# Designs tried in a protein design chat: VH-VL binders against q8ixk2r445to577. Part 361

Target 1, 133 residues: q8ixk2r445to577
Amino acid sequence: FFGMLQNKGLTDYCFDYNPPDENQIVGHQVILYLCHGMGQNQFFEYTSQKEIRYNTHQPEGCIAVEAGMDTLIMHLCEETAPENQKFILQEDGSLFHEQSKKCVQAARKESSDSFVPLLRDCTNSDHQKWFFK
Key: E = the ipSAE of ESMFold2; O = the ipSAE of OpenDDE; V2 = 0.75 times the mean of E and O plus 0.25 times the DockQ between their complexes.

## First folded at step 18 (VH-VL)

Design f1 (framework fv_axatilimab; at its last fold request DockQ between E and O 0.95; V2 from the best seeds 0.84)
Fold by ESMFold2, look of step 18:
Structure f1 (fold): chain C 133 residues (1-133), chain A 120 residues (1-120), chain B 107 residues (1-107)
Amino acid sequence: as target 1 above (133 residues)
Amino acid sequence: EVTLKESGPALVKPTQTLTLTCTFSGFSLSTFGMGVGWIRQPPGKALEWLAHIYWEDEKYYNPSLKNRLTISKDTSKNQVVLTMTNMDPVDTATYYCAHKLYPGRAFDIWGQGTMVTVSS
Amino acid sequence: DIQMTQSPSSLSASVGDRVTITCLASQRIYTYLAWYQQKPGKAPKLLIYGASRLQSGVPSRFSGSGSGTDYTLTISSLQPEDFATYYCQQHNSYPWTFGGGTKVEIK
């Protein structure tokens, strides 16, 4: 899949990556922002290795979650996808993180007026459901 | 239809505590994404943000007021309450409450405002 | 605190004119920027959110643009009912802050 990764439960919110330095894409948090499709901030690819890739930069970025964390951060993609970079986009739209056994949900970023994707216990909430547009 | 209305005293003496109530309808502050903020405007001056409360019960305050502010909600009454201690004549302003649909959105619906005069 | 410098502070224009109002943020605000219209004795009315998104029910002659620190509200063809004061507001960082306002007077 390739395009904007949109949340089902929120009107018009998509995965967005806008690092402060476009030449240093590693280590910053993925956010959710109003879907617009302008520029390159909202284009992601879901790969056969179950990666969510940020394709507009070299080296390519892949979304990851470190053990014990609930935030989605940008790492460099690797030849073989590490376990912390594997997400299963299930038939019902849930986005399951294999290593943690948790689902990606829209949530408000602590101390901010932004939505972010975070890991939470899996539920039937539409805020945990995602699709490419 | 979303509506908000501010209520409270029109006149407050210096050093007193102001309590303002925002009563709203057409939404619940327990609904995912919702928020209510307080903004004031001295006569003829610009708008100043005071405080915000989110559906999670997370609260944020303008630090320029140095802990004079407390915001709280009562979802069963559809109310948000702002308390401001140690009032001073400089705090004379119209006080607004306003609805915010989601983080990342703006204040899309405002109450009519209530004028508060601080004078002996 | 993020300071919002709004210019001009006032302007006079004729019906039909294109009007441009700018806001400069003291640091990057990532398009967390709103524009409001306020008429005398009334509460502010939201025009634009997300820097460029038109609020429902707002006439299409209003538009917003910008990124980084520089943001603009444009009224493509000024109408008599557009006499008002306009405010920008950032909500990227606490405290949320407003510009000083731009009073638009119809000549």
Scores: ipSAE 0.716, ipTM 0.900, lowest interface PAE 1.0, mean pLDDT 92
Fold by OpenDDE, fold request of step 19:
Structure f1 (fold): chain C 133 residues (1-133), chain A 120 residues (1-120), chain B 107 residues (1-107)
Amino acid sequence: as target 1 above (133 residues)
Amino acid sequence: EVTLKESGPALVKPTQTLTLTCTFSGFSLSTFGMGVGWIRQPPGKALEWLAHIYWEDEKYYNPSLKNRLTISKDTSKNQVVLTMTNMDPVDTATYYCAHKLYPGRAFDIWGQGTMVTVSS
Amino acid sequence: DIQMTQSPSSLSASVGDRVTITCLASQRIYTYLAWYQQKPGKAPKLLIYGASRLQSGVPSRFSGSGSGTDYTLTISSLQPEDFATYYCQQHNSYPWTFGGGTKVEIK
């Protein structure tokens, strides 16, 4: 699966990654933003290694969850996907992070007028449902 | 259809506290993502953001007003209240409340505004 | 605070003219930028959100562009009803701030 990763519970919000420096793509938080077909910032790929890749840039980035965190941070992809970069996009649309045993949910970013995907306890909320568009 | 309407006194004396109420319909502040903000505009001048409240009761204020502002919501009444203490003639302005669908969106629906004059 | 420098502060134009208004942010605002139109005695009306998204019901002659710190509102062909004051607004960081406004007047 690839393309825009859109939240089911929101109107027109997709995974978005726009680092301040395009030459340094790691270490920043993935956010949610209005879905658009422009640029590379909203193009993601769900791989056979259960990665969510940001592969429109070199080197390729993969979404990771750092220890003790609930945010999705861009790391470099590895030949073998590390445990903190493994997600299961389930048939019901839930995006499950294997290591934390939590689901990715749309939430407001602290001190910001923006949505972000955060790890939360898994529920049946549509705000935890995602689909590629 | 989303509608908002500001209500409160048209005249306030200096040092008094202004209380404005935004009554809205067409949405609920219990709904995920919803927010209501207050914006003012002195006569002939630019817009100034005052405060914002989200559905989760998270509040933000313009620090330039030196903690004079308090924003609160009553979801059951579909109201948002703004209080502003120690009013001064410089605070004379049209005060607007406005709806915002989601974080990351703009103020898409505005009230008609209420003119507040601060004078002795 | 993020300063929004809007230019020009005023301009005179004729019906049919192409009008461009610029908003420069003192720091990056990552397209968290809206444009509003305000007519005398009326509340602001949202024209553009997300820097380039046309609000429903707004004529297609309005368009927004830009990224980083530099944003532009364009009216491709000015209509009589477009004479008004326009404001940009950033909501990338608190406090949210507006530009100083651009009054579009009849030449």
Scores: ipSAE 0.906, ipTM 0.958, lowest interface PAE 0.5, mean pLDDT 96
ESMFold2 (binder alone), look of step 18: mean pLDDT 93; pTM 0.950
OpenDDE, look of step 18: ipSAE 0.839; ipTM 0.939
ESMFold2, fold request of step 19: ipSAE 0.685, 0.657, 0.705; ipTM 0.895, 0.885, 0.899
ESMFold2 (binder alone), fold request of step 19: mean pLDDT 93, 93, 93; pTM 0.951, 0.952, 0.951
OpenDDE, fold request of step 19: ipSAE 0.906, 0.904; ipTM 0.958, 0.957
ESMFold2, look of step 20: ipSAE 0.670; ipTM 0.882
ESMFold2 (binder alone), look of step 20: mean pLDDT 93; pTM 0.951
OpenDDE, look of step 20: ipSAE 0.877; ipTM 0.949
ESMFold2, fold request of step 22: ipSAE 0.712, 0.697, 0.676; ipTM 0.901, 0.894, 0.891
ESMFold2 (binder alone), fold request of step 22: mean pLDDT 93, 92, 93; pTM 0.952, 0.942, 0.952
OpenDDE, fold request of step 22: ipSAE 0.883, 0.905, 0.030; ipTM 0.950, 0.958, 0.713

## First folded at step 20 (VH-VL)

Design ff1 (framework fv_axatilimab; at its last look DockQ between E and O 0.94; V2 from the best seeds 0.00; counts 0 for: pae E 3.7 > 2)
Fold by OpenDDE, look of step 20:
Structure ff1 (fold): chain C 133 residues (1-133), chain A 120 residues (1-120), chain B 107 residues (1-107)
Amino acid sequence: as target 1 above (133 residues)
Amino acid sequence: EVTLKESGPALVKPTQTLTLTCTFSGFSLSTFGMGVGWIRQPPGKALEWLAHIYWEDEKYYNPSLKNRLTISKDTSKNQVVLTMTNMDPVDTATYYCAHKLYPGRAFDIWGQGTMVTVSS
Amino acid sequence: DIQMTQSPSSLSASVGDRVTITCLASQRIYTYLAWYQQKPGKAPKLLIYGAHRLQSGVPSRFSGSGSGTDYTLTISSLQPEDFATYYCQQHNSYPWTFGGGTKVEIK
């Protein structure tokens, strides 16, 4: 699966990654923003290694969850996907992070007028459901 | 249809506290993503953001006025209240409350505004 | 705080003219930028959100563009009802701030 990764519960919000420096594409937080499909910032790929890959730049980035964190941070992709980069996009639309055993949920970013994907306990909320478009 | 309406005194004396109420319909501040903000505009001047409250009761204030402002919501009444202490003639302005559908979006629907004059 | 420098402060134009208003942010605001139209004695009306998204019901002659710190509102062909004051607003960072406004007057 590839394209815009859109939230089911929110109207027209997609995964978005826009690092301040195009030459430094890792270490920043993935956010949710209005789906536009015009730029590279909203193109993601779900790979056979269970990665959510941001492959519009070289080197390629993969979404990771750092220890003790609930945010999605861009790391470099590796030959073999590390455990903290593995996600399961389930049939019901839930996005499950294997290592933390939590689900990706749309939530408001602290101290910001923005939405972000955060790890939360898995529920049946549409805000935890995602689909590629 | 979303509507908002501001209510409160048209005249306030210096040093007094202003209390404004925003009564809205067509949405609920218990709904995920919803927010209501206050914006004011002195006569013939630009708009100034004052405060914002989200559905989870998270509040933000303009730091230039933070110590004077309090924003709160009563979800059961579909109301948002703004209090502003120690009013001064410079605070004379039209005060608006406005709706935001989601974080990341703009104020899409506004009340008609209420004129507040601060004078002795 | 993020300052929004709006220009020009006023302009005169005729019906049918192409009008461009600029808003310059003191730092990057990542398209968290809205444009409003305000007529005398009325509340502001949302025109554009997300820097380039046309609000529902707004005529297509209005468009928004820009990125980083530089944003523009364009009216492709000015209509009689478009004479008003226009404001930009950033909501990338608190406090949210507005531009100084641009009054579009009839020539």
Scores: ipSAE 0.878, ipTM 0.950, lowest interface PAE 0.6, mean pLDDT 96
Fold by ESMFold2, look of step 20:
Structure ff1 (fold): chain C 133 residues (1-133), chain A 120 residues (1-120), chain B 107 residues (1-107)
Amino acid sequence: as target 1 above (133 residues)
Amino acid sequence: EVTLKESGPALVKPTQTLTLTCTFSGFSLSTFGMGVGWIRQPPGKALEWLAHIYWEDEKYYNPSLKNRLTISKDTSKNQVVLTMTNMDPVDTATYYCAHKLYPGRAFDIWGQGTMVTVSS
Amino acid sequence: DIQMTQSPSSLSASVGDRVTITCLASQRIYTYLAWYQQKPGKAPKLLIYGAHRLQSGVPSRFSGSGSGTDYTLTISSLQPEDFATYYCQQHNSYPWTFGGGTKVEIK
């Protein structure tokens, strides 16, 4: 799958990554923003290794969740996907993080005027459902 | 259809506390994503954001008002209340409440505004 | 705090003119920017959100552009009902702040 990763429950919100230094893509949080398809910020690839890959930059970025955290952070992709970078996009649209046994949910970022994807206990909420456009 | 209306005193004496009520319809502040903010505009001057409350009951204030502001909601009455302590003639302005659908969106529906005069 | 500097503070234009208003943020605001129109005695009306997106019911002669710190509102062919004051607003960071306004007057 390749394209904009959209939330089913929110009108036109997509995964977005816009690091402050385009030469340093590691360690910043993935956000949700209004889908626009412009530039490199909203294009992701879901790979056979179950990665969500940010391919528009070299070296490539892969979404990860650090131990004990609920936030989605950009790491460098590795030849073999580490466990913390594996997500299962299920037929019902849920995006399951296998290592933590939690699902990706749209949520408000505390102390800001933005949505972010966070890990939460899995439910059937449309705010936990995702699809590529 | 979303509507908001501001109510409260039109005239306030210096040092008094202003209490403004925003009564709204067409949405609930218990609904995911909803927020209401307060913005003021002194006569002939620019707009100034004062405070905001989200459906989670999270509250945000303009720090330039030095702890003079309190915002609260009453979801059973579809109301948001703003209080502002220690009023001064420079606080004379039109006060608006406004609806905001989601974080990351703008103020899409505004009340008509209420003029508050602080006598000097 | 993020300061929003609007230019010009006022302008005179004729019906049919192309009008451009600029808004400069003191820090990057990541397109968390709105444009509002306000007529005397009335509440502001949302025109543009997300820096580029046209609010429902707003005529297509209005458009927004920009990124980073520099943002622009354009009216492609000014109409009589467009004579008003225009404000930009950032909501990237608290406190949310407005520009000083641009008054568009009949020439």
Scores: ipSAE 0.282, ipTM 0.784, lowest interface PAE 3.7, mean pLDDT 89
ESMFold2 (binder alone), look of step 20: mean pLDDT 93; pTM 0.951

Design ff2 (framework fv_axatilimab; at its last look DockQ between E and O 0.89; V2 from the best seeds 0.76)
Fold by OpenDDE, look of step 20:
Structure ff2 (fold): chain C 133 residues (1-133), chain A 120 residues (1-120), chain B 107 residues (1-107)
Amino acid sequence: as target 1 above (133 residues)
Amino acid sequence: EVTLKESGPALVKPTQTLTLTCTFSGFSLSTFGMGVGWIRQPPGKALEWLAHIYWEDEKYYNPSLKNRLTISKDTSKNQVVLTMTNMDPVDTATYYCAHKLYPGRAFDIWGQGTMVTVSS
Amino acid sequence: DIQMTQSPSSLSASVGDRVTITCLASQRIYHYLAWYQQKPGKAPKLLIYGASRLQSGVPSRFSGSGSGTDYTLTISSLQPEDFATYYCQQHNSYPWTFGGGTKVEIK
């Protein structure tokens, strides 16, 4: 699966990554933003290694969860996907992070007028359901 | 249809506390993503953001006025209340409350505004 | 705080004219930029959100563009009902701030 990764519960919000430096694409938080369909910072791929890969830059980035954190941070992809980069996009649309055993949920970013994907206890909320478009 | 309406005193004396109520319909502040903000505009001047409250009761204030402002919501009444202490003639303005559908969106629907004059 | 410098403060134009209003942010605001129209004695009306998203019901002659710190509102062909004051607003960071406004007057 590839393209825009859109939330089911929110109207027109997609995974978005826009690092401040195009030459330094890792270490920043993935956010949610209005879906625009222009690719680039909203183009993601779910790979056979269970990665959510950001394929707009070289080297390629992969979404990771750092120890003790609930945010999604861009790391470099590795030949073998590390455990903290493995996600399961389940049939019901839930996005499950294997290592933390949490689900990715749309939530408001602290101290910001924006949405972000955060790890939360898994529920049946549409705000925890995602699909590629 | 979303509607908002501001209510409160048209005249306030200096040093007094202003209490404004925003009564809205067509949405609920218990709904995920919803927010209501207050914006004021002195006569012939630009808009100034005052405060915002989200559905989870998270509140934000303009730091220039933070110590004077309190925003709260009553979801059962579909109301948001703004209090502003120690009013001064410089606070004379039209006060608006406005709706935001989601974080990342703008104020898409506004009340008609209520004029507040601070004078002795 | 993020300052929004709006220019020009006023302009005179005729019906049919192309009108451009600029908003310059003191720092990057990442498309968290809205444009409002306000007529005398009325509340502001949302025109554009997300820097370039046309609000429902707003005529297509209005458009927004820009990125980083520079943003523009364009009216492709000014209509009689478009004479008003326009404001930009950033909500990338608290406190949210508005531009000083641009009054579009009839020439």
Scores: ipSAE 0.864, ipTM 0.945, lowest interface PAE 0.6, mean pLDDT 96
Fold by ESMFold2, look of step 20:
Order: C-alpha cells, then structure tokens, then sequence
Structure ff2 (fold): chain C 133 residues (1-133), chain A 120 residues (1-120), chain B 107 residues (1-107)
C-alpha cells in the first residue's frame, strides 16, 4: 500500500512527518495533521515486512516504537525489519504493533492542540482504524 | 444542532469571584475530540482567549490570568464552568463559550455571549 | 506569547471589490490559524480553519492562504452581508492569541 494513511474516526487526519531538519529524519515524532497530500510529508508505504516507511527520502525512514514508549518515532529502515518497526494492518483497519501488543490510536499530543498516533490497548474504536487513500 | 449558552451574573463588584456556566447541547464533552473554550471581548476591543478544556479533562489557561482562572466540566449536566477570582473593572467584557471539534480545528460554534460589568 | 499583527485595522470597500486582510505571526505557526467574522452585537463566526480550509456553510468567495508567519484572508467579491470585523487566531502555542481585528466598512 502507498499513499496517505488516514484515520477512520477522524475526518481528514493523516499520518504526517515534518522533521525540523530534512537531512536528519531520525528521532522525531510522527504526528497527525489535516490531510492535504502536498509535498512529501504525508506519503507512506506499508511493506511486505510490515513496515510503515517514509519512502520519499534516502536513506528511508521506518516508523518504530522504542521500548516502554507509546510514541511513534522515525528510525532508519533496516534490511530485515526490527521487531519494534513491525505493524500489522488488519482487515478491520486496526494497526497492531507486534512487539508491544498494542494498537495505534489517534490521541491529543501532550500540551498541544494537535493529534498524534499513540499506542494504546486495542479496542474496536474507529479511532484505532486506519486506511490508505 | 450544537448550541451553547453562557449564564452568570451581569454585575460583579471589584474583588468578587465571577462564576460563569456554559450550558450546551448537541454534543458531549465525554466524546473523543471535543473541547470547550472561554473567550472574552472588552467593549470595542479584540477577542482574548481565557481557557480551554478538552474531553480528556486536560485544561489550559491564559498565563496572564492563570492564577485567577479555573475551568471544569460536568459531563452529566452538559456544562463547563469558568471561575475568575479578584474581579476588577478592566475585566468588564462580553464572555463567550465556544465549541471546538478536534485538536487542530477551530472554534466553530459560539454561545451568544454574556456581558459582565465590574463596578460597585 | 505569539503576537498576531493584523493589517489593515480598517478598510473601506464597495460591493464587488476584492478584499485582502493579512495576519503576521511573531513565530512560525504551522497552519494552526483560523479566521472569524464578527458583526456588531453578535458572536464571532468561523470562516476558515487550518489556514485555508473553508468551514461548512461559508460561501466560497472566502479563502485563506499563507504559511510560516504570513497568512491572508481573501474575499473575492465583497457582498453586502460581508461588512463586519474580521479576526485571525493562532492556536499553535498557548496562549492562543487573536489579531487586533480588521473592520470592513462600506465606501
């Protein structure tokens, strides 16, 4: 799958990655922003290795969750996907993080008027459902 | 179908505490994404944001008034309450509550506002 | 605090004119910007959110643009019901702040 990764429960919110330095794409948090498809900030690829790739840059970025954390952070992709970079996009739209056994949910960013994707206990909420457009 | 209405005293004496209630219908503050804010406008002047409360009960205040403001919600009554201590004549303004759908959006539905005059 | 400098503070225009109103933020606000219309004795009405997104029910003659610190509201062909005061608001950072307003008057 390739395109804008959109939340079912939120009208017009997409995964977005806008690092402050385009040449240092590692270590910053993925956010949710109003879907627009402009530039390269909202285009992601879901791969056969179950990665969510920021595939418009070389070296490519892959979304990861660091141990004990609930935030989605950009790491470098590796030849074989590490366990912390594996997400299962299920038939019902849930986005399951294998290592933590949690689902990606839209949530408000701490101390901000913005949404972010965070790991939460899996539920049947539409705020945990995702699709590519 | 979203509506909000401000209620409270029209006249407050200096040093008194103002309590304003925003009663709303057409949405619930327990619903994911919802928020209610308070904004005031002194006569003939610009709008000033005062406080905001989100559905998860997180609260934010204008720091110039932070020690004077408290915002809270009662989801069973569809109400948000703003308390402002130590009122002064410069606080004379129309006070609005307003609905906000989702972080990143804006204040899309406003109450009609209530004029609060601070004088003896 | 992010200061919003709104220009002009007042303008006179005729029905059918193109009107532009600008807001300059003291820091980058990443499109967390709204535009409101307010008529005397009434609450503000949301026109634009996300800097350029038209609120439901707002006529398409209203448009928003800009990025970084510079944002613009445009009314492509002014109508009689558009004579009002317009405010911008940033909500990128607390405290959320409004511009000083632009009063659009008949000429």
Amino acid sequence: as target 1 above (133 residues)
Amino acid sequence: EVTLKESGPALVKPTQTLTLTCTFSGFSLSTFGMGVGWIRQPPGKALEWLAHIYWEDEKYYNPSLKNRLTISKDTSKNQVVLTMTNMDPVDTATYYCAHKLYPGRAFDIWGQGTMVTVSS
Amino acid sequence: DIQMTQSPSSLSASVGDRVTITCLASQRIYHYLAWYQQKPGKAPKLLIYGASRLQSGVPSRFSGSGSGTDYTLTISSLQPEDFATYYCQQHNSYPWTFGGGTKVEIK
Scores: ipSAE 0.567, ipTM 0.848, lowest interface PAE 1.6, mean pLDDT 91
ESMFold2 (binder alone), look of step 20: mean pLDDT 93; pTM 0.951

Design ff3 (framework fv_axatilimab; at its last look DockQ between E and O 0.91; V2 from the best seeds 0.75)
Fold by ESMFold2, look of step 20:
Structure ff3 (fold): chain C 133 residues (1-133), chain A 120 residues (1-120), chain B 107 residues (1-107)
Amino acid sequence: as target 1 above (133 residues)
Amino acid sequence: EVTLKESGPALVKPTQTLTLTCTFSGFSLSTFGMGVGWIRQPPGKALEWLAHIYWEDEKYYNPSLKNRLTISKDTSKNQVVLTMTNMDPVDTATYYCAHKLYPGRAFDIWGQGTMVTVSS
Amino acid sequence: DIQMTQSPSSLSASVGDRVTITCLASQRIYTYLAWYQQKPGKAPKLLIYGASRLQSGVPSRFSGSGSGTDYTLTISSLQPEDFATYYCQQHDSYPWTFGGGTKVEIK
């Protein structure tokens, strides 16, 4: 799949990657922002290796969650997907992080007026449901 | 459909505590994403943000008011309450409460405002 | 604090004119930027959110643009009912701050 990764429970919010320096894409948090489809910030690829890949820039980025953390951050992609970069997009739309056994949910970033995707215990909430468009 | 209305005293004396209530309808502050903020405007002057409360019960305040502010909600009554201590004549303003649909959105529905005068 | 410097502080223009109002943020904000219209004796009304998204029910002659630190509100063809004061607001960082306002007077 390739496109804008949208949340079912939030009208018009998409995965968005807005690094301060477009030449340094590693280490910043993925956010949720108003869907617009402009400037390549909202285009991601879901690969056969279960990666969520930000490949509109070179070098390519892959979304990861570091051990013990709940935030989705950008790492460099590797030839074989590391365990912390594997997400299962289920048929019901849930986005399961294999290593942590948790699901991606829309949440408000603390001390911010911004939505972000975070890992949470899996539920049937529409805020844990995602789809490409 | 969404409406908000401010209520409270029109006149307070210096050093007194102001309590304002925002009563709203058409939404619940327990609904995911929702928020209510307070903004004031002195006569003839610009708007100033005071405080905001989110559906999670997380609260944020303008630090320029030196912790004079407390915001709280009563979800069962559809109310948000702002308390401001140690009122001074410079705090004379119209006070508004306003609805915010989601983080990342703006204040889309405002109350009519209530004028508060601080004088002896 | 992010200071929002709004200019001009006032202007006069004729019906049908194109009007541009600017806000300069003291540091980069993504697009967490809104524009409000306020008529005398009334509460502010949201015009634009997300720097460029038109609020439902707002006439299409209003538009917003900008990124980084520089943002603009444009009224493409000024109407008599557009007499008002306009405010920008950032909500990228706490405290959320408004510009000083731009009073638009129709000649």
Scores: ipSAE 0.714, ipTM 0.897, lowest interface PAE 1.0, mean pLDDT 92
Fold by OpenDDE, look of step 20:
Structure ff3 (fold): chain C 133 residues (1-133), chain A 120 residues (1-120), chain B 107 residues (1-107)
Amino acid sequence: as target 1 above (133 residues)
Amino acid sequence: EVTLKESGPALVKPTQTLTLTCTFSGFSLSTFGMGVGWIRQPPGKALEWLAHIYWEDEKYYNPSLKNRLTISKDTSKNQVVLTMTNMDPVDTATYYCAHKLYPGRAFDIWGQGTMVTVSS
Amino acid sequence: DIQMTQSPSSLSASVGDRVTITCLASQRIYTYLAWYQQKPGKAPKLLIYGASRLQSGVPSRFSGSGSGTDYTLTISSLQPEDFATYYCQQHDSYPWTFGGGTKVEIK
C-alpha cells in the first residue's frame, strides 16, 4: 500500500511530514494535515517489513516510536526493520504498533492548532482507522 | 447549519468585568475537533484574537490580555462564555465568537458580533 | 509572537482588475494561514484556509498561494461585491494573529 495515509474519523486529514531541512530528514514528528495529493510530504508506503516508509527522499525514512514516547518520529530505514518501526495495518483499518501494543490515533497536538498521530490504547474509534488513498 | 450569536452588555464602566456569552447551534463542543474562539475589533481597526476553547476543554489566551480573560464552555447549553476583567475604554470593540471545525482549519462561521462600549 | 505584515494597507481598483494582497509572517507558519473578507458592519467571512484551500461557496476568482513566510491572496477579476477589507490570519502558533488589513476601494 502506498499514497496518502488518511484518517477515517476526520474529514480530509492525512499523514504529513515536512522536515525543516531537506538534508536532515530524521528526528522530527509526523503530523496530520489537510490532504493535498501533491506527493512528497504526504506520500507514504506500507512495506512488507511492516514499515511506514517515507521514500520520497534518500536515504529513506521510516516512522518510529521512541522509548517512552507516544509520538511518531521519523528515523532512517534499516535493512532489517527494528521493532520500534513495525506497524500492522489491520483489516479494520486500525494501525497497530507492535512494540507498544497501542494503536495510532488522530489527536490534537499539544499546545498547537494541529492534529498529530499519537499512540493510544486501541479502541473502535474511527479516529484510529486509516486507509491509503 | 452552524450559527453563533453573541450576547452581553452593550455598555460597561471602566474597571468592571465584561461577561459575554456565545450561544451556538448546529454543532457540539463535545464533538471531537470542535472549537470556539473569541475575536474583537475596535472601530476602524484590525481584528484581534482573544481566546479559544477546544472540545476537550483546553483553553488558550492572548498573552497580552491573559490575566484578564477567562473562557469556559457549557456543552449542555451550547454556550461559550468569555469574561474580561478591569475593562478600559481601549477595550471598546465589536466582539465576535466564531466556530472552528478542526485544528488546522480556520474560523469558518462567525457570529454577527456584539458592540461593547467601555465608558464612564 | 508572530507578526503578520499585510500589504498594501489600501488599494484602488476597477471592476475586472486583477488584485493581489500580500501577507508576510515574521517567521515560518507552514501554511497555517487563512484569508477573510469583511464588509462594513458585517462579520468577517472566510475565503481561504490552509493558505490555498478555497472555502465552500467562495467564488473561484479568489485564490491563495504561498509558503514559509510569504502568502498571497489573488482576485483574478474584481467584481462589484468584492470591494471590502481583507485580512490574513496565522494559527501556526499562539497567540493567533491577524494582518493589519487591506481595504480594496473603487477607483
Scores: ipSAE 0.864, ipTM 0.944, lowest interface PAE 0.6, mean pLDDT 96
ESMFold2 (binder alone), look of step 20: mean pLDDT 93; pTM 0.952
ESMFold2, look of step 21: ipSAE 0.537; ipTM 0.852
ESMFold2 (binder alone), look of step 21: mean pLDDT 93; pTM 0.952
OpenDDE, look of step 21: ipSAE 0.864; ipTM 0.945

